# VH-VL binders against q960a1r229to459, part 40

Target 1, 231 residues: q960a1r229to459
Amino acid sequence: LKGDRIELLLPKNIDQFKKFKKDRTVISSGLITRFVSTRNPKEFSQKWISTKYVKEFNEITVNKDSVVVGAALNIQKMADTLTSSLSINIGKEIDSFIQKFSSPQIANFATWTGAIISGAKSSLSVSDLLILFNVLDAKLTLLNNSGELTQVAIEEFAEKKLFATHTIVNAIFSRSLTGFLFCLKLGETSEQDSTNFNFAALVGNQVSRIFVGLGGQPKRLTSLEVHIDAL
Key: E = the ipSAE of ESMFold2; O = the ipSAE of OpenDDE; V2 = 0.75 times the mean of E and O plus 0.25 times the DockQ between their complexes.

## First folded at step 17 (VH-VL; framework fv_solitomab_arm2)

Design x2 (at its last look DockQ between E and O 0.72; V2 from the best seeds 0.73)
Fold by ESMFold2, look of step 17:
Structure x2 (fold): chain C 231 residues (1-231), chain A 119 residues (1-119), chain B 106 residues (1-106)
Amino acid sequence: as target 1 above (231 residues)
Amino acid sequence: DVQLVQSGAEVKKPGASVKVSCKASGYTFTDYYMHWVRQAPGQGLEWIGYINPNRDYTDYADSVQGRFTITTDKSTSTAYMELSSLRSEDTATYYCARWGYNEYSFDYWGQGTTVTVSS
Amino acid sequence: DIVLTQSPATLSLSPGERATLSCRASQSVSFMNWYQQKPGKAPKRWIYDASNRATGVPARFSGSGSGTDYSLTINSLEAEDAATYYCQQYSTMPRTFGGGTKVEIK
């Protein structure tokens, strides 16, 4: 069977992306995933839109109180940005943690957005990137089909399944976090297809953030946070 | 004491390649990212790119993409920058510089390596 | 890319005078670093995050600014301050430097 028409748009900025996104399947840069079928087989084209060349999706902005990482960045570049832009007690642990859960081959090419969406969709898997975003209190900037931007916490993104109705534009991490980050991954000897437990804690002189991954969305351990903060 | 010691000056013909080394001491080499910056004679500074030595991940300025290769040898705590297909415009002093996490700036610099490209 | 424009290109002053070096960014930035470079030497970190002196930098140096306009001030110029000073932004990629201001002592 000779499918003769596949159309891939390569917008250069977010205004072009907004105009063309309607009717198209969004694909991330680096790795291509595709929707393999249509409910109307009489149509002869697949229409895709890429984030790879959209300026705003590839930007990194470091502000005094925040780091903003565009949605099209690969996992390794995002990790290096956070490591370089946050306090050493947090940044060094991020650098160490990513080595434990993502091979260079995956991290150098896969987008952080793809990994976050995959983790947010699953009720059973344990996502290392998702727990990292939770412990760092990451916010996502989302674009709806009407071209409106909104900002949500990573917990809300997963809980309300906003990946179904929104496109991620960037992630925002606070540079005002203090204390020490500790991340732990316990799993099988193989990183592929393994069942994992993970744990992430940011402990300092302000409100701590402590999460555990047992399957599905990371669970916040608020009782433990109160105890730790009292010490 | 943190120290970055670079290899000696190089004189090359157009079309050749050059590889500059930067040996680090006084800290754990893999704990810090290494950047490269060049300075043409009488000119300002131009950022080339960096390497995360734990991951061998590199990224480069778009203006220099394609001819520069940054690598490391963890066993000798040494970063390298290789520049291929040399042109006269590549004549410059090349510096390695370490990224300082708490100050978000280049905290230590190598002494520089002068590369001269002449026919 | 963010362009950093430094002025003046050369500043020739006598000891004891106040020197003010300007760095203007083509768009708003949140961070500005300054490096000192003596002839034949590598740059040295001098001011980071607009106003913080690196270790060993004399108190006569101060940095200020925000948005697109940043400056480095030497309150009472000394002979050892003769050097070229470069600003550098750390807000977007690629990281960029200004063209430098050469400070000369008359």
Scores: ipSAE 0.644, ipTM 0.842, lowest interface PAE 1.7, mean pLDDT 84
Fold by OpenDDE, look of step 17:
Structure x2 (fold): chain C 231 residues (1-231), chain A 119 residues (1-119), chain B 106 residues (1-106)
Amino acid sequence: as target 1 above (231 residues)
Amino acid sequence: DVQLVQSGAEVKKPGASVKVSCKASGYTFTDYYMHWVRQAPGQGLEWIGYINPNRDYTDYADSVQGRFTITTDKSTSTAYMELSSLRSEDTATYYCARWGYNEYSFDYWGQGTTVTVSS
Amino acid sequence: DIVLTQSPATLSLSPGERATLSCRASQSVSFMNWYQQKPGKAPKRWIYDASNRATGVPARFSGSGSGTDYSLTINSLEAEDAATYYCQQYSTMPRTFGGGTKVEIK
């Protein structure tokens, strides 16, 4: 499709996607997701590629040991999948945390991938999904410019700024996590998927995982984890 | 004891709308997802959608997308499904079913509501 | 969508005989469930996660399988076992059911 300001390709499979991706910016469900994730919507690329018809971006898979969520899915759908597929002590907290999302309206339309990328690009914003992905030790499947798929930890994705060179295909969550999840967020905004402060702790999982968000990539509180595990 | 009690049978004409209810009791309503499954006469079971009562998030099968709407009333622990733009092929018994945590199955079912669509 | 094929469509056996119901998935699935449905009644959860009997399900019922192949077995049929049995998968959305196997007792 070619408009006055935008050229959009609609690949029907991953191979076409790989071919078309070389000179285009990726959008998922549509322009709404992209506009929300873009701080300056007035400045955007004219060449786009959509993941709408590519199966790998749009699937949810629940395995015995893992949950896989496609990158094109909205935040609400991702949250429901995790809530229904992880232990109740973790899943219910995810549900509650997302319910308190800074922009529930946006969560219905924006992809979780958009939120992850926006959060990873910002040193000031505190992404709710970034801290959630970190505390859950999520992995990302990435497509590079050469057409290869790799799996990386969420912290590596942000630290190495892989969003500049890679396309997120899906997220992988472990179903082996145990214990209780606690999430907190402060400083909600109606226009963004970020806050001024957030906190997440997974306690009772052999090794506790505790993160705090003060801007950019969440910081892991290893000293606190050791203290909690000693109790 | 967990119980799901549905509203009575409905007869409608094509193009009409109907709203079916499912009242839940015996458990915390917001702790479980409520699904809907239908069964045409003499046919098998077809999943058609669900709702998360906490966030009022819904998802639907392609066959009913845009025509069916699932909602909840937390104060009465009741799930609703509104069927609009009814077609003859929508003639079926509709069941609400709770999705069980940790067991990943429909552990409790309503008694069913028969919806007949005929000219 | 994942297609579940159940076989046979109808199974007619005598009391005391062994019944084996098959459910084959178009691709590998997790968390296969079985439901029992009698005429004019709502389905009842019968087997969950391939091999777990639901509360109240007699010991003569058993489930097994993995990947694409699952089965429900009734070791010694009783008259009350006459029903249609449906398999159901939770691996990919949408959730899907098999076409059902009708068990008839001679």
Scores: ipSAE 0.830, ipTM 0.915, lowest interface PAE 0.7, mean pLDDT 91
ESMFold2 (binder alone), look of step 17: mean pLDDT 92; pTM 0.934

Design x3 (at its last look DockQ between E and O 0.73; V2 from the best seeds 0.00; counts 0 for: pae E 2.3 > 2)
Fold by ESMFold2, look of step 17:
Structure x3 (fold): chain C 231 residues (1-231), chain A 119 residues (1-119), chain B 106 residues (1-106)
Amino acid sequence: as target 1 above (231 residues)
Amino acid sequence: DVQLVQSGAEVKKPGASVKVSCKASGYTFTDYYMHWVRQAPGQGLEWIGYINPNRDYTDYADSVQGRFTITTDKSTSTAYMELSSLRSEDTATYYCARWGYNEYSFDYWGQGTTVTVSS
Amino acid sequence: DIVLTQSPATLSLSPGERATLSCRASQSVSWMNWYQQKPGKAPKRWIYDASNRATGVPARFSGSGSGTDYSLTINSLEAEDAATYYCQQYSTMPRTFGGGTKVEIK
């Protein structure tokens, strides 16, 4: 007798994850996405690997100049970490902004990596989490096919479509950011469908960062940044 | 000025539950996370967990997972900690403590609530 | 989990002496806080980020350290300094405390 088999591996650390990942579909926070993969011409099998129990993907590390958030954390835990670890004028705005775009049920269960990848893939949707990562100049640590770790800016991750070839290990946010963070979200009206719009600005930093979400990737408003920095 | 005022001492039997309150004043309650810390008689401090009052999101130390519940009532600026299935080793003073931005430390503490668990 | 080991458990010194309280972490940490607790009272924030004194803390208190080794020094001990001092790390969850060092004045 023969039939499809499902194999789920639960590595406990990144070294086990590297060894197990080859030819397997990665599942963030348990069983979230399924892909069919077969290594044998005789049988068809489904092979899955979960990030839920990988130590390094669930870690939070707060350093003097950075905060590092593991890839398997849910959105709310990441938001609470950033809120608690950044300066008050940035942290309080992060806490407030998350409330505007994510229900507690979604934020408590969805991973931030799932939301970032979804936003990075979209050419039409406006992603609130992605604009937040852009305005905070987030960096991502990525694991390539050779098992090497690289660090890229969030803009490069989306621009080069690295979600297709790399696994996110963590995000890194600078704790040296200063000034005030302002985030806005424009919702749809009850009388017509509309695309959500968003805006995020970090002003009073060494170099201001200002982004607008109009559909697809957030757009950086460098001309406005120059004017604001001149004041 | 910032104050955290906790409910009074409790004497409980094993197997019961206790709910300790922490009333905040002097600041916007939802702007700061509230933590709970306990201290058994003659022993050190043990972090229990926290609540984000804007989202009612909580997280707990692994050692206490499953028996503690932290909640808030935003309308009264009050945080609560409930401990179920009390054991004699739960006898301790329980403190609420506010997480301070920029200093990344507990900047204000409640006066403490002594919970005694005895037959 | 990061374990913070404080030593000594008790320091008994005379007024004017220099007290040094040690806090050793099981792993490197980047953010160490200290709290003072007198009997029957809640802890008070004392030192944050290894070396910064909280408001109202006398200048005779200083903190130092990095990595795994941190210390709190009282450079001329006074009677009112009798208390238990706890270190606390922020760098990882859970936010753990040391076991405390009780400072007594002879």
Scores: ipSAE 0.560, ipTM 0.808, lowest interface PAE 2.3, mean pLDDT 84
Fold by OpenDDE, look of step 17:
Structure x3 (fold): chain C 231 residues (1-231), chain A 119 residues (1-119), chain B 106 residues (1-106)
Amino acid sequence: as target 1 above (231 residues)
Amino acid sequence: DVQLVQSGAEVKKPGASVKVSCKASGYTFTDYYMHWVRQAPGQGLEWIGYINPNRDYTDYADSVQGRFTITTDKSTSTAYMELSSLRSEDTATYYCARWGYNEYSFDYWGQGTTVTVSS
Amino acid sequence: DIVLTQSPATLSLSPGERATLSCRASQSVSWMNWYQQKPGKAPKRWIYDASNRATGVPARFSGSGSGTDYSLTINSLEAEDAATYYCQQYSTMPRTFGGGTKVEIK
């Protein structure tokens, strides 16, 4: 589909998707991934690629040891999948946390991938999904420019700014996590999943995981983890 | 004891709407997902959708997407499914079923509601 | 969607005999459940996660399998076991059911 300013490509499989994005810079990822030849958003030529017909972006798979969530799924669907597939002490907290999402309306339509990328790019915004992914030790499956799939930790994705060169295909969550999840958010905004402050702690999982969001990539509180684990 | 009690049988014409209820008792309503499954006469079981009562999040099978709506009333621990734009192929017994946590199965079922769509 | 194929469609046996019901998935699944349904009644959870008997299910029932192949076995059939048995998978949405196996007692 071609418009005056935007071309929309509809790959029918992942191979076609790979071909369509070869010469484009990644701006966003999700149901509709935006690519440009230049980084000037004011130019009248942008190429969008829909992942609508690519199963890898749209599927949910619940394995014995992991949950896989496609990048094209909205925030609500991702959250629901985790809530129903992880232990009750973790899943219920996710459900509650997402219920308090800064923008419920956006959560119904926006992809979780968009939220992750937006949060990873920002040094100011506090992303609810980023802290959730970090505390759950989520992995991302990424498609690089050469057409190869790689798996990376969410920390590495943000640290190396892989959003600039890679397309998120899915997220992988461990189902072996135990203990209790606690999430807190303060300073709700109407902008995506941004808040002024958030906190997440997974305790009772042999090794505790504790993160705080003050802007940008959440910070892990290792000293506090040691203290909690000693109790 | 966990119980799911559904509303009575319905007879409708094509294009009409009907709302079926499922009252839950014996457990915390918001702690479990409620699913709907239908069975055409003499046929097998077909999953058609579910709701998370806590967030009111729903998902539907392609066969009913846009026509069926699942809702809940937390105050009465009741799940509803509204069937709109009814077709003859929607003639079936509709069951509400609780999805069991940790056991990943439909552990409790309603008695079923027969919906007949005929001219 | 994951397609579950059950075989046989109908199984007619005498009391005391052994019944084996098969459920084959179009792809590997992580969880398989079985439900018993008698005429005019709602389905009942019978076996969950391949091999666990639901509460109240007699010991003569057993489930097994992994990957794409699952089975429900009734050791020494009784008259009350006459019903249709459905398998159901939970791995990929949508959740899907098999076509069912009708067990008849001669």
Scores: ipSAE 0.631, ipTM 0.857, lowest interface PAE 1.0, mean pLDDT 90
ESMFold2 (binder alone), look of step 17: mean pLDDT 91; pTM 0.925

Design x4 (at its last look DockQ between E and O 0.72; V2 from the best seeds 0.00; counts 0 for: pae E 3.7 > 2)
Fold by ESMFold2, look of step 17:
Structure x4 (fold): chain C 231 residues (1-231), chain A 119 residues (1-119), chain B 106 residues (1-106)
Amino acid sequence: as target 1 above (231 residues)
Amino acid sequence: DVQLVQSGAEVKKPGASVKVSCKASGYTFTDYYMHWVRQAPGQGLEWIGYINPNRDYTDYADSVQGRFTITTDKSTSTAYMELSSLRSEDTATYYCARWGYNEYSFDYWGQGTTVTVSS
Amino acid sequence: DIVLTQSPATLSLSPGERATLSCRASQSVSYMNWYQQKPGKAPKRWIYDASNRATGVPARFSGSGSGTDYSLTINSLEAEDAATYYCQQYSTEPRTFGGGTKVEIK
C-alpha cells in the first residue's frame, strides 16, 4: 500500500520564496532535484520549491559599473547579456568561448547556476563556466537558510562549499574590467561539454587575472600575473 | 557600409500570418545580435525580442511572447520575424535593429516594414 | 517594466530657438539613449549613454541627465531637426522606449 504526495510551491518574489523555502528542495527550470525519505514504507513525500517565477531570480540589471544576472537564467541568456554589456574585447571572447563548451540545446535550457554548482562540487572535472567566472572576478549574491543575503567571490563560494548551505540569487560582473580576454579549451566537443584542460587570461587590466583548469577548482597563476603586469 | 534592408509592406486579414525579412550587408552577420522593434501608428516603439545568430537563441518580451518567431538564414545574412494569428492590434511598422557594442544602443536600423491588419 | 514619459508630446518652435525635450523614467536608470525619426524613415541613433552624440549628429544637439530625469537639447533649432525623438533605456529588461516628442518647425 503506497501513498504519494507532492508539494510544489511557485513563489512570485523573493519575500515569498524566503517564507516557503524551509525544508524544501530548491529546483530550477533546468534541473530537478528530488528528495525522498521515509522510515515508513507506506508513505512517500516530495517537497519542492521553484525559482522559475521568482522575479529577483530572473532579473537582469545593467548598471554603469556592473551587470547583474539572476540565478534562474539559462547559460545562453547569461552569455548573451555579458556579451552585450561588457567591452567588446571581453564580450566577444565570452560569446566565442561559450560556443566551444556547451551545445545550444544544453546552453539554452540549463541554468548557469546549475553548471556553477556542479563545477564547484567537483574535485576532478574541469568546468569551463567556472573558469570564466573566475577570470571575470564574478561575485555571487547568496541567500542563507535564515533569509539573509551576502555577497562572495566565486573562489570563496567553491572554497567554503557554500553551495551546501546557500541559495544563489544572482551573479555580479564588473563592467570596469578592461583589456583583452583570452580563453582556451582542450578536450571534448562543445556538444559533450567535456574538458581536459582550460585556460583563461584577462590581460591589460589594472591587475591581470590568469587561471588554469586541470581538474577540480581553477587555479590562479599569480606569479605569471606579476610577470605580465611588469611588462 | 552597414545596411539592413527589409521586405515590403504587407496587408493581412485577422488570423493570418506574416513573415518579414531583414537582409544585412556590410558586416559579418553572425558577429552581432539582431533585434526587432515595432511601432503602431501614432505610438511609440516597442521592443519585441532578439536573436543570437551563432546560437539561434532567441528571447522575447513577455508582453509579446507566444506569437512571434525570430529566425535567421546565415547563408543569406538574413533575419526573419514571423507573427502568427494576426490581430488588428498588430498593425504596425516592424523594424530590425542591430545591437552596437561599446555604445550599448541600436546602431543600425532597417527601413521598416508596414503590416496592416484589417477587419 | 520601466516606463519612460516624454514631454512635451509636441514642441512647435521657430528656427533659431532652443528646444528642450524631457524624458522621465519610472525608476532610476543608468543608461538612456535617444533616437531621431523623420516621417516615413527608420529611427537613427542620435545620443547614447545620456550625452554622447552618435557619428554625424550636429554639435547643436546635447544630452544630459541621470537617475530618473534626462533631457535632449537643440541649441538653435534648424529646419532639418524637425522629427520625433524617442528616449530608450537599457538598464533593465525589457528595453523600453518613451512615447516620443515631435519637434515641428513653425
Scores: ipSAE 0.742, ipTM 0.888, lowest interface PAE 1.1, mean pLDDT 85
Fold by OpenDDE, look of step 17:
Structure x4 (fold): chain C 231 residues (1-231), chain A 119 residues (1-119), chain B 106 residues (1-106)
Amino acid sequence: as target 1 above (231 residues)
Amino acid sequence: DVQLVQSGAEVKKPGASVKVSCKASGYTFTDYYMHWVRQAPGQGLEWIGYINPNRDYTDYADSVQGRFTITTDKSTSTAYMELSSLRSEDTATYYCARWGYNEYSFDYWGQGTTVTVSS
Amino acid sequence: DIVLTQSPATLSLSPGERATLSCRASQSVSYMNWYQQKPGKAPKRWIYDASNRATGVPARFSGSGSGTDYSLTINSLEAEDAATYYCQQYSTEPRTFGGGTKVEIK
């Protein structure tokens, strides 16, 4: 598709995607494309590629030990998948946490991948999904420019700024996590689709996982984890 | 005891709309996803969509996308499915079904609502 | 979508005989469920997660399988077991059902 200010390719398979993405910005939906084009009215032309019709980006797989969520899925669908496939003590909190998402309107249409990338790039705003992925110890499947797939921890993705060179294909969540999940967010801003502060704690697992978001990458509170585990 | 009670049979013409209800009782309505499954006469079961009552998020099968709408009324613990732009191939018995937590199955079903679409 | 193929389409047996119903998936699935449906009635959960009997399901029913191959077995058929049995997978979206096996009692 070609317009006055935007060009969008719609690959039908991963091979076409690999070929077309070299000179294009990756998006997952036409709606997101429209938002981007609206934000940049002075741009003469932008080149985009969509993951909408590429199977690998749109799959949901529930395994015995893991849940796999494609990168092209919206935030709501990702949340539903996790809520329905993880333990109730974790899944219900995810549901509640997402219900309080700073931009409910965006959550219906925007992909979770967009939120992860935006959060990873920002040093000021706090991504709700980024802290959630960290506390759940999520893994990302990444596609590099050479067409190779690799799996990395969410923290490595952010630390190494892999969003600059890699495309997220899916996220992998462990179904072996136990205990209770607690999430908190403060300073909701609909305009920025972010918060000023968030907190997530998984307690009652083999090892507690506790993260705080004060801007940028969530920070793990190891000392607090040790304290909690000692109780 | 968990119960799902659906509204009565409907007869409609092609292009018309109908809204089917499913009243839930015996459990916390917002704790479970409600799905809809249909069965054409003499045929098998077809999943057609679901709703998360907490977030009012829905997803649909391709076969009904854009025509069917699932909603909930939390105050009455009732799920609804509106069928619009009805076609003859939509003639079926429609079931609401609760998705069981941790057991990953449809653990409770409504009695079904027959929708007949005919000229 | 994952396609579930059930066989046989119809199974006619006498009381006391053993019935074996097959459900084959087009690809490996993580969770397989079985539902019993009698004419004019809603489906009932019968077996969940391959081998667990739902509440009220008689012990003569059993489920087994993994990967792409699953089965439901009735050790000694009774008249009340006459119904159509559907398998259903929860591994990939969307959830899908098999075509069903109709069990008839002679």
Scores: ipSAE 0.828, ipTM 0.912, lowest interface PAE 0.6, mean pLDDT 91
ESMFold2 (binder alone), look of step 17: mean pLDDT 92; pTM 0.933
ESMFold2, look of step 19: ipSAE 0.429; ipTM 0.748
ESMFold2 (binder alone), look of step 19: mean pLDDT 92; pTM 0.924
OpenDDE, look of step 19: ipSAE 0.771; ipTM 0.892

